VH-VL binders against q0atu2. Designs and how they scored, part 223

Target 1, 119 residues: q0atu2
Amino acid sequence: MLDKKARIRTSREYRNVFEKGKRLSGRFLIIYYVENALDNNRFGFITNKKIGMAVIRNRIKRQLRAIVREYQGQVKNKHDIVLVARAGIGKSSFEGMEKDYIAIMKKAGLFARNANKID
Short names: E, the ipSAE of ESMFold2; O, the ipSAE of OpenDDE; V2, 0.75 times the mean of E and O plus 0.25 times the DockQ between their complexes.

## First folded at step 11 (VH-VL)

Design j20 (framework fv_recibokibart; at its last look DockQ between E and O 0.85; V2 from the best seeds 0.84)
Fold by OpenDDE, look of step 12:
Structure j20 (fold): chain C 119 residues (1-119), chain A 123 residues (1-123), chain B 108 residues (1-108)
Amino acid sequence: as target 1 above (119 residues)
Amino acid sequence: QVQLVQSGAEVKKPGASVKVSCKASGYTFTEYWMHWAKQAPGQGLEWIGEINPDYGDTNYAQKFQGRVTMTRDTSISTAYMELSRLRSDDTAVYYCARDTGSLFYPTGHFDYWGQGTLVTVSS
Amino acid sequence: QIVLTQSPGTLSLSPGERATLSCRASQSVSSSYLHWYQQKPGQAPRLWIYDASSRATGIPDRFSGSGSGTDFTLTISRLEPEDFATYYCQQYDSDPYTFGQGTKLEIK
């Protein structure tokens, strides 16, 4: 699990990202991202019934958290980022999901220039 | 039809704990923020806190920090509010309420409410 | 926190009259984050007006909401017997969620 400090935890914080943030769509993920006034990044996650059954959603949630945790140190600071799982993600492998995350984050310019494991 | 059904009235002694349940139906439980409010007898409404049913993240009003715990069981679409170290001024009707907007677009107003749970704290 | 002060505390009127309820915020509140609820004795609150001026589903058009900044108003053009209740304003412009203390609309 991500540290509490690294999570978007309130409805107001989520609302802020959706209202003021930029949106980018990947194959399996949509990200909403906006600069925050903090020194750290915060991540939020959205899953819905379109993904599949509860067991699938739970797996996806776990996998998304793992991916975010793996690369969090390589993301530019001062951002609130919400990951929205798309319907097709339920049929994706972990590697496919990770690849999509990296691609969309690169497109957003959210990785630091010296980031590892992103090429 | 969306429904929030709360547990029955409780009578507790000072210092005890109470756990109120709120069972949701008619919608996807994990896709809407759940809130709790307090209403003392003859008084107004007071916001207690909110919970993200999908991930379990919570946000409490400062007044209740350290005494309130909000949880959920997604398998039965049920939210819980536990209040500990009860005192006489905790006597009130407690409501669960759903945010009108989904997690994707929370609105900050509440469209569906539970019927309320009376908690009486007395010696 | 943002304090919402409603006035008057009690409003006594007769059916057919016009009712004006005020909600004043201690600081500016976006209209998108100011809402009203109706509550009758022994019942849960019911969403009434949202986004300062939008009527919730099933709410008669005799109800209207208006205002901006720190001053918001709920107006009932012609009171019906079923309109006598307590009305609360609520905001979530800033943490935490807060309610006004309520205005009790009672029959004269």
Scores: ipSAE 0.890, ipTM 0.949, lowest interface PAE 0.6, mean pLDDT 95
Fold by ESMFold2-Fast, scan of step 11:
Structure j20 (fold): chain C 119 residues (1-119), chain A 123 residues (1-123), chain B 108 residues (1-108)
Amino acid sequence: as target 1 above (119 residues)
Amino acid sequence: QVQLVQSGAEVKKPGASVKVSCKASGYTFTEYWMHWAKQAPGQGLEWIGEINPDYGDTNYAQKFQGRVTMTRDTSISTAYMELSRLRSDDTAVYYCARDTGSLFYPTGHFDYWGQGTLVTVSS
Amino acid sequence: QIVLTQSPGTLSLSPGERATLSCRASQSVSSSYLHWYQQKPGQAPRLWIYDASSRATGIPDRFSGSGSGTDFTLTISRLEPEDFATYYCQQYDSDPYTFGQGTKLEIK
C-alpha cells in the first residue's frame, strides 16, 4: 500500500496536475505529471464508471496501486503523477497494465538512471 | 435530480463525539469531491475538509485536524463526518457540499449542498 | 491561510437601488478560484457567481462579479426584494479553502 505521503490527497493538487502537468498516453493508461517542491513523489488515481462494474473497477484500483508501489524506486524524485485509467483497462491483465505503466514512465523520462524495483 | 440529504439534529455533551451523514443521489457518488463546512449560530461559513469518495483520501483544515474524521460508504452513496472531543464552540450547523467539477478537474465551488445538520453541544 | 475580508458587514438599501459588495483577500487569489454564495436565513448557501465573474445557473443578469488579485466585487444593478440575503465570497486558490465573513444585505 502506498504511504499517505506518497498520495495526492487534496482536490486542489489534482487540479494543479491537470492544469500544469504534461500528458502521455499509453494503451490502457494516461499519465499527467508535474514536478513538485517536496522531497518525494506523490501519486493520484482516476478511474471511472466507463471501465466497468464495481468488481472490475476495484480490481483495477488495487492492481494499479500495487504496480505503482512496486516500481516506486525507479521513479525520479519530486513529481506529482496522476494515473488515468482508459475504458479498455477493464479487459486488461495485470501484466498488460504493468507493461503499459513501465512503457509510459520510460517515455516520459520519469524512470531514474540505474533505478531498481521495490521488493 | 441531484440531492444531498443529511442526518437529523443531534444534542451532545462536551467530550462526546458526533457522526453526521450525507446521503447522495441523482449522480455518480464516486466522481465528485465532497466537502464539509461549519456555520456557528449567527456566524459565517467555515471550511472543515474534503474527501475523495472514490479512493477515500481526505484533507482537513488544520484547526480540525486530530478531531475530525471523514469517511464514506460507496455501497450506499453516503459520506460521513465525525467530530470528536466536542466543545461548546462546536455548536453549529454542519453542511456537506458537492464540488461542481470532476475528481481530476475539481472547481472548488459547490453547486449542491445538504440541508444542514444542527449539532448542539451542551451540558 | 488566506483571509477574505468582506465590506461592508451590513448594507442597508431599498429595492431599485444598486448594491456593491467587496471582498478583499490577504494575498493574491486567481480569478478562477474566487466564488460567491447567497444564503437566506434557515437555508443552505447557494452558488451565485463562480470564477469571479460567471453567473451560476438561473442567476439573473442584474448580478455581476468582477475583480482580480486581492480585490473582488459583487454588483447588483437594481435590487429586487428577493435579493436581500447574506453573500459570502470564497477562495479555492490555497489550502485551506476559506470563506469571507459575509455581507448582509438588508432592507432599509
Scores: ipSAE 0.874, ipTM 0.930, lowest interface PAE 0.5, mean pLDDT 93
Fold by ESMFold2, look of step 12:
Structure j20 (fold): chain C 119 residues (1-119), chain A 123 residues (1-123), chain B 108 residues (1-108)
Amino acid sequence: as target 1 above (119 residues)
Amino acid sequence: QVQLVQSGAEVKKPGASVKVSCKASGYTFTEYWMHWAKQAPGQGLEWIGEINPDYGDTNYAQKFQGRVTMTRDTSISTAYMELSRLRSDDTAVYYCARDTGSLFYPTGHFDYWGQGTLVTVSS
Amino acid sequence: QIVLTQSPGTLSLSPGERATLSCRASQSVSSSYLHWYQQKPGQAPRLWIYDASSRATGIPDRFSGSGSGTDFTLTISRLEPEDFATYYCQQYDSDPYTFGQGTKLEIK
């Protein structure tokens, strides 16, 4: 569960990311991201009924939060980032979602570099 | 046929708490922001706050911060607003209302409202 | 916070007359975030006009909204008996989301 400061929490904040954000699609996820005026990142999550039944959706929500929590320290600050689950994510494994997240976050340039080379 | 049905009227003493429910039907409860508003007798509407019913995130007007708690139970499509340390000027009708847009693209206007719940705080 | 001031507080008119209701914001509000509601006694508010000028579903053509920036207007071209109610404007441009204090449109 992400800290309150690290969450997009208001309806207006979500709309701002939708309206102003850059969009980048992966296999299971779409991210929208925009610079914010804060000293930290904020994450939002969007899942819809097309993903599957409530049990499946709740599993996806838990897994996405866990993935974001795992890598949040690597993300460049000052960004609002919304993860949108694509249709079909319900068939994905945790590892599949995790790989997809890493790939799209790197492609967006949102991971801070810690002296590793770029592939 | 979207419907928001609120719990019945309540009478409370100063210092107590009240928890108002708002049961949603006719739509997917977790796909729309839910808002709460106060209307004191003979007065206008005042926004209290909002909740993302999918993830439970909340945002409250400053004057209610510290006394209001909004929650939900997605298994029964029900939102709740709890107001603590009640005062006489908390006597009002309390409404829940649904945003017309999605969680990611909310519109900020409310197309469906509950019938209202009268909360009376008397000494 | 953005304060919405509606005027007049009470507007007394007869059926068939034209009504103009004003909503003034303490700072600029995007028209996409300025909305109007109608409320009759004993009833919940109803969405009436959204995005400053768009009529909600089922709202008659005699209602029109206009304005931008800090000044917004709700106009009823020819009053019907059913139009006598209280009207509230509401903004969504910044936290906290606020309502005007209302204009009561009553029969003269």
Scores: ipSAE 0.776, ipTM 0.892, lowest interface PAE 0.7, mean pLDDT 91
ESMFold2 (binder alone), look of step 12: mean pLDDT 93; pTM 0.937

Design j21 (framework fv_recibokibart)
Fold by ESMFold2-Fast, scan of step 11:
Structure j21 (fold): chain C 119 residues (1-119), chain A 123 residues (1-123), chain B 108 residues (1-108)
Amino acid sequence: as target 1 above (119 residues)
Amino acid sequence: QVQLVQSGAEVKKPGASVKVSCKASGYTFTEYWMHWAKQAPGQGLEWIGEINPDYGDTNYAQKFQGRVTMTRDTSISTAYMELSRLRSDDTAVYYCARDTGSLFYPTGHFDYWGQGTLVTVSS
Amino acid sequence: QIVLTQSPGTLSLSPGERATLSCRASQSVSSSYLHWYQQKPGQAPRLWIYDASSRATGIPDRFSGSGSGTDFTLTISRLEPEDFATYYCQQYETDPYTFGQGTKLEIK
């Protein structure tokens, strides 16, 4: 699981990422990202009711956290990143979400090829 | 209609813990930040902390860090604030309040408030 | 943390008069992050003015908010009996959220 230090935990920090962050859209995900003044990356998640019923939303929440945790070591340090689930994500597979995440993170220039690891 | 209903008044001894509930209705509970504030008798408002009801992430004012725990139960749209190791100066009305904006675009102002829960700490 | 200082602590006026309530911040606060609440005895606070100058739903136009930087003002152009209450300013510029100590508006 992502530890406390790797999570965006405050309302003010979510608003900061929304207001100052760059936006990049994928098939199932949108990311907003901004450089932070810390030594580590922090992740936030937004999943809304439009995704589907509680059972579907809870599955998506678990799978997104798992994907982010799995690839945590490949993300360039010093970023606050918010993942916003698009309405269509409820119809995706785990593999589909994972592929979309990798594609958008690479396009944003946030993925290092194992050269950059989280301390 | 949007409504926040809090649990009833509590009387506790110093050193005890108290857990106040705040039941939300009339909106999607998981899409708005929930805040807690304290008001000691005859005093002003003091912010305690906030919780993201969807993911459960919390943020507390440093003064309460280590003594306060905020949780929620999404199945019954209820937020909780537990304050431990109670002292006489914890005697206050405690309020829950909803941020006016969304989780990603919170506004930092509170459009709906619970009615308040009086917690009295006395020997 | 940002400290908000309200003045006066108590303001005694009569219906029909103009009221001016001050809120000063220890650091600069964006207008988008300064808000005002009204509270009557035994009741929860009610959002009154948000983003320094926007009236909340249902708030009469005799109320206006203004200010920027460190100095903010809540003005009531012509007091009605129902306006006598305690008013609190609040900031969201930095974590933690903070409130001013309040200005009690009381009947002279």
Scores: ipSAE 0.853, ipTM 0.918, lowest interface PAE 0.5, mean pLDDT 92

Design j22 (framework fv_recibokibart)
Fold by ESMFold2-Fast, scan of step 11:
Structure j22 (fold): chain C 119 residues (1-119), chain A 123 residues (1-123), chain B 108 residues (1-108)
Amino acid sequence: as target 1 above (119 residues)
Amino acid sequence: QVQLVQSGAEVKKPGASVKVSCKASGYTFTEYWMHWAKQAPGQGLEWIGEINPDYGDTNYAQKFQGRVTMTRDTSISTAYMELSRLRSDDTAVYYCARDTGSLFYPTGHFDYWGQGTLVTVSS
Amino acid sequence: QIVLTQSPGTLSLSPGERATLSCRASQSVSSSYLHWYQQKPGQAPRLWIYDASSRATGIPDRFSGSGSGTDFTLTISRLEPEDFATYYCQQYESDPWTFGQGTKLEIK
């Protein structure tokens, strides 16, 4: 359940992240990220049909939103971040995706090294 | 093969609402942004807004904010535009149109358009 | 918002002539975000030129687009009867996306 303010909502903003953002690949996820001129972070998601059937894609979409929401407080402010699901994500567990997300966010310098779930 | 088919013409009284549908076929509905535009009689095109059909996020032109709602149903590859509190100056042909690019790399130009839906607002 | 002003509003010409249609933006627009559409009466618009100068699929080579910054042009080197229509420019530089008011190309 990400707040409306925490979501990338316009087509042009997605394009901006693609064109100007830094890219970092994980096991199941790729992130693209760029600083924004706002006071908050915004997240976008890309989950294409190569991931699998609708049931699998819907599960992945729900789980990615849940992971992003859970760790939202640990992300450095003023970033637009797009999560791109890799084809292999359909075979992952929730814990596997969560671990991958934390690892890539830390490597990107967007997370504190000891970032934890929101209590 | 790619086709956008809109619902039929509507006649509404001032103050009513109208919901126009746009059924997509021939491509993966959730992988392209969908846009809506207005064309009043004898006038040019006016952009109303856009929707990400995969996640449902919307962006509306300020002029229509508060009166327009865009939604979609991915199970039937259909986008909807609802306009409320109708006025006589809402009389127009309304179009849905697909962005040429992908969700992550939208182009902002529209390769496929619906046939248009005439909405007439009269007393 | 970026206002696109097209000129002339109506252009009356004969088949065989050259047509030059102007689109002027109130602010700078990247060439990658300036597009043109053709619309005939009773029909939906059709993408004609994208990224200021690229012809859409099936568009004959007598059509060309050019320009940068605030000044863009659509040129038809030798008019055919099927070219008489209304042409709209459109920008994707700044939200909200906007169209020009159109140039109606009519038979003299």
Scores: ipSAE 0.857, ipTM 0.920, lowest interface PAE 0.5, mean pLDDT 92

Design j23 (framework fv_recibokibart; at its last look DockQ between E and O 0.85; V2 from the best seeds 0.85)
Fold by OpenDDE, look of step 12:
Structure j23 (fold): chain C 119 residues (1-119), chain A 123 residues (1-123), chain B 108 residues (1-108)
Amino acid sequence: as target 1 above (119 residues)
Amino acid sequence: QVQLVQSGAEVKKPGASVKVSCKASGYTFTEYWMHWAKQAPGQGLEWIGEINPDYGDTNYAQKFQGRVTMTRDTSISTAYMELSRLRSDDTAVYYCARDTGSLFYPTGHFDYWGQGTLVTVSS
Amino acid sequence: QIVLTQSPGTLSLSPGERATLSCRASQSVSSSYLHWYQQKPGQAPRLWIYEASSRATGIPDRFSGSGSGTDFTLTISRLEPEDFATYYCQQYESDPYTFGQGTKLEIK
């Protein structure tokens, strides 16, 4: 799991991202992102019943965390980012989900210039 | 119909721990923040903390930091609040309450409450 | 933390009268984050007014909420017997969540 300091953990923090953040939609993910006043990035995750049954949601949660961890070091600092899983993600492969994450993060301009593993 | 059903009254000695449960039904448990509040006899309401039922992340009031632990079991849609090192001033009715908004869109007000659990701490 | 002070502590009135309950915040609170609850003895609190002026589901129109900044008010235009209870204001402008100490509306 992501380090505690790398997670959005409070209702207020989630609300802040929603109110002040920018929104971008991918095929399987929607991201909301906003600059924070910290030296690190924080990630939040939203999976609802639209994704599917509990087993599917749990899998998706695990996979999203894995993807975020994999690319964490390549994301521009000082951002709060919430990933919202879209309907249909439950039918996606891990690779498909990862590809969508990379695409949407690129579109948002959230990857550092020297980021690798994203081309 | 949304319902929050809490566990029964508890009688504890000072220094002991108590774990109160809150079983949710009528909605998707993991999609709403769950909160806990304390109400001492004849007193007002005091916010204890919140939990994200989906990921288990918690946020506690400073007054309860180090003594309160909030958890959940998603398989049975149940939230738990454990209070340790009990003292006499912990005697109160404890409530679970659901945030009206979803996890990503919390509203900060509570639309459904449990019936409350009386915890009595006495020697 | 934001302290909410309610006044009066106790309000004694008769059915048919107008009731005015005050909630003052130690800091400015957005109307979106100021709420009211009603509680009767032996019962859990019930959401009453949310976002300063919106009535919760099933709440009669004799109840109204108003205010901004640091001063908020709950008004009951004509008291009914079932309205006698304790009312709490609550904020989430900032951490932590806080409640007022409550105003007890009792029958005169």
Scores: ipSAE 0.898, ipTM 0.951, lowest interface PAE 0.5, mean pLDDT 95
Fold by ESMFold2, look of step 12:
Structure j23 (fold): chain C 119 residues (1-119), chain A 123 residues (1-123), chain B 108 residues (1-108)
Amino acid sequence: as target 1 above (119 residues)
Amino acid sequence: QVQLVQSGAEVKKPGASVKVSCKASGYTFTEYWMHWAKQAPGQGLEWIGEINPDYGDTNYAQKFQGRVTMTRDTSISTAYMELSRLRSDDTAVYYCARDTGSLFYPTGHFDYWGQGTLVTVSS
Amino acid sequence: QIVLTQSPGTLSLSPGERATLSCRASQSVSSSYLHWYQQKPGQAPRLWIYEASSRATGIPDRFSGSGSGTDFTLTISRLEPEDFATYYCQQYESDPYTFGQGTKLEIK
C-alpha cells in the first residue's frame, strides 16, 4: 500500500488536481497531473459505481494501487497525480492496466530517464 | 431522500473514548466526502476532519490530531468518528455532514447533515 | 489557519426590517470557497448560500450574498418570522475549514 506521504489525502488536494491538472487518456485509465510544491509525488485514485459491482471495484482499486506502487520510484518527483478508472476497466487484465499506465505516464513525460521496468 | 442518521447521545467519564456513527442512505455513500463538526453548548461550529469513504483516507484539523480517528464501513454505508482521552471541554453535539460535490471535485459546502449526537463528559 | 470573524455577534431587529450580516476573513478567500449556513436551536445547520452569492435549493430570494477577498455579506431584504436564527459563514480556501463564530439574528 502507498504510504501517507505518497497519497493525495484531502478533498482540497483532489479539487486542485481536477482544476489545474493536465489530462491524458489511455485505454483503461485517465490521469490528471499537476506540479506540486513538495519534494515528492502524491497519488490519488477515483473509481465509481459504473465500473461494476463491489467485488470488481475492489479488485480494480487493489490492482491500481499495486501498479502505482511498483513504478513509484521511477516517477519524476513534485507531481500530484490522480488516476481515474474508465468504464470498462473491470474487463481488463492486470497486465492490460499496467501497460496502459506505463504508456500514459510515458506520454506525460513523468517517468525518469533511468526507469528499469517499463513495458 | 438523502439522510444521515447518527447514533444516540453518550455520557462518558474523562479519559474514556466515544465512537459516533453516521449511517447514510438515499445516495451512493462512497462517492461523496464526509465531514465531522463539533458544536459545544452555546457555541459555534468547529470542523474536525474529513474522510474519503471510498479509500478511507482521512484529514483532521490539527487541534484534534492524535485524538480523533475517522473510519467507515462501506458495506453498511456508515461513517464513524472516535474521540479518545475525553475531557470536559469535549462536551458537545457532534455532526456528520456530506460534501455536495464528488470525490474528485468536492465543493467544500455541506448539503446534508446528521441530526447530531450529544456527547457529555463529566466526572 | 483562516479566521472568520462575524459581525455583529447579535442583531436585534423586527420583522419587515433589512438585515446585514458581515463575515471578515483573516486572509483572502475565493468567493467559490465562502459559504453560509442557517441554524435554529436544537437543529442541524442548513446550507443557505454557497460560493458567496448562490442560494441553496429552496432558499427565498430575500436572501442574498455578496463580497470577495476578505469581506463577505449576507443580506435579508425584508425579515420574516422564520428568518430569526443564527447564521454562520464557512471557508474552504484552506485546511482547516473554518466557520465564523456566528451572528444571532433575534426578534426585537
Scores: ipSAE 0.804, ipTM 0.903, lowest interface PAE 0.6, mean pLDDT 92
Fold by ESMFold2-Fast, scan of step 11:
Structure j23 (fold): chain C 119 residues (1-119), chain A 123 residues (1-123), chain B 108 residues (1-108)
Amino acid sequence: as target 1 above (119 residues)
Amino acid sequence: QVQLVQSGAEVKKPGASVKVSCKASGYTFTEYWMHWAKQAPGQGLEWIGEINPDYGDTNYAQKFQGRVTMTRDTSISTAYMELSRLRSDDTAVYYCARDTGSLFYPTGHFDYWGQGTLVTVSS
Amino acid sequence: QIVLTQSPGTLSLSPGERATLSCRASQSVSSSYLHWYQQKPGQAPRLWIYEASSRATGIPDRFSGSGSGTDFTLTISRLEPEDFATYYCQQYESDPYTFGQGTKLEIK
């Protein structure tokens, strides 16, 4: 559950992220991201009917919000980030989705802790 | 065929609340932003707010903030607008309208509108 | 908020004449975010011109939209009886999204 301040709530801001954002694709997720002029990060989510029936889509929505909330503190401040679920996400596990999210965010240079570090 | 069908006219006393419904059909309800607008008798259109029907996030014009609440029920493809603490100047036709674009590429223009719901506030 | 001012408030003309309706914004609005609606008494508004110049589905060629920045125009080259209605411009450049006050096109 992200609080209201951490969510993209306006249609115009979703349009802004699509038009001006950088795009990075993972296995199950695509992120679009742009720096904002605020003091915090905001997240948006896009899931579509291609994912599967309502039960599957609702599970994916809950799990994506949980993953974003869990890793909220690791994300570099002042970004609007939209997560777009790919059709194949319906067949993923929670762990697979989480791994994909971490990999994408690190590749984008958006993780403040261990971001862009050699291991 | 896309349709937005709104609930019927209501007469309310000052201080009451009203909840208008907008039932969508003919498209995937959760894939398009829904907007609400007000039109007082003999006056122009006024935007009230919008809702992301998939995730439920809302955004309201400052004039209505604190008195308006927008919700939806995805199981029956229905959006709701509730206006509280009604005054005489809330007497108006209220419209729901669908954004022409998708959730991630909204256009800000509205291709389909409900027929409107007349709300009369009188004692 | 962006204020849209339409002029004239009422335009009285006869069928066959040319109509020019103005919409002026208090600050710059991208043409991609300026739209026009037609409304007849007792009816919901209908999308008429979107993105300043694109005609919506079914709208006759006699209607055209133009403009950029703060100055936008809706033109009807030869008025037909069914064109007498109220026209509203709308902006999506900035939240809150706003409409102009409307121009009522009436038979003289």
Scores: ipSAE 0.868, ipTM 0.930, lowest interface PAE 0.5, mean pLDDT 93
ESMFold2 (binder alone), look of step 12: mean pLDDT 93; pTM 0.939

Design j24 (framework fv_recibokibart)
Fold by ESMFold2-Fast, scan of step 11:
Structure j24 (fold): chain C 119 residues (1-119), chain A 123 residues (1-123), chain B 108 residues (1-108)
Amino acid sequence: as target 1 above (119 residues)
Amino acid sequence: QVQLVQSGAEVKKPGASVKVSCKASGYTFTEYWMHWAKQAPGQGLEWIGEINPDYGDTTYAQKFQGRVTMTRDTSISTAYMELSRLRSDDTAVYYCARDTGSLFYPTGHFDYWGQGTLVTVSS
Amino acid sequence: QIVLTQSPGTLSLSPGERATLSCRASQSVSSSYLHWYQQKPGQAPRLWIYDASSRATGIPDRFSGSGSGTDFTLTISRLEPEDFATYYCQQYESDPYTFGQGTKLEIK
């Protein structure tokens, strides 16, 4: 699970990311992101009922947190990032979600390690 | 339609704990922030804290930090506020209230309120 | 924390009169984050005005909200008997979110 320090916890902070954030859409995910005044990144998550039943939504929530946690060291510091799950995410695989996350983060220029290494 | 129904009045002794429930119906429980507020007899409203019902993240006002715990059970669309180490000045009506907006676009104003739960701390 | 100070604490008026209720913030609050509630004895608060000036659903035209920065006002153009209640302002600019102490409208 992500440490409390790495989570967007207040309703007001979610609203700030929505209002001020840049938006990028992937296949299964949309991200909204803004630079923060802290020395760390914070992540928030938005899922909704149209994704599927509770069992499916709970799986998606666990998998998204796992993906974010796995790649948190590669994210450029000082950002608040909200991941919004699209309706179709319920039919995705873990691998599909992971690839989508990586692609979106790279496109947004938020992966510091990708910027430092030329593949 | 939308309803927030709170548990009944409680009488507690100093040092005890109280857990107030707030059962939501008529909307998708996990898609709106839930807030809690305190109102001492003859006094104004005081914000206690908020919970994201989907992910369970909470934030509490500094005054209540360390004594308040907010939780929820999504299977029964119910939010809880537990206040521990009760003092006489915790005697109050406690309200749950729903943010008018969505989880990602909360408005900070509350369209639906529970009826209130009177907690009396006394012997 | 942002402190909201309401004045007067009690306002004694008769039906038909104009009421003006003030809410002053200890620091600037965006109009989008200042709201008003009405509360009658034994009842939960009811959302009355949101975003400083927008009437909530079902609220009569005689009610209007205005203001920006640190000074906000709730005005009732012609009081009806049902309007006598306590009114609270609330801010959502900064955590912890706070309410004013209330202005009680009472019949003379």
Scores: ipSAE 0.847, ipTM 0.920, lowest interface PAE 0.5, mean pLDDT 92

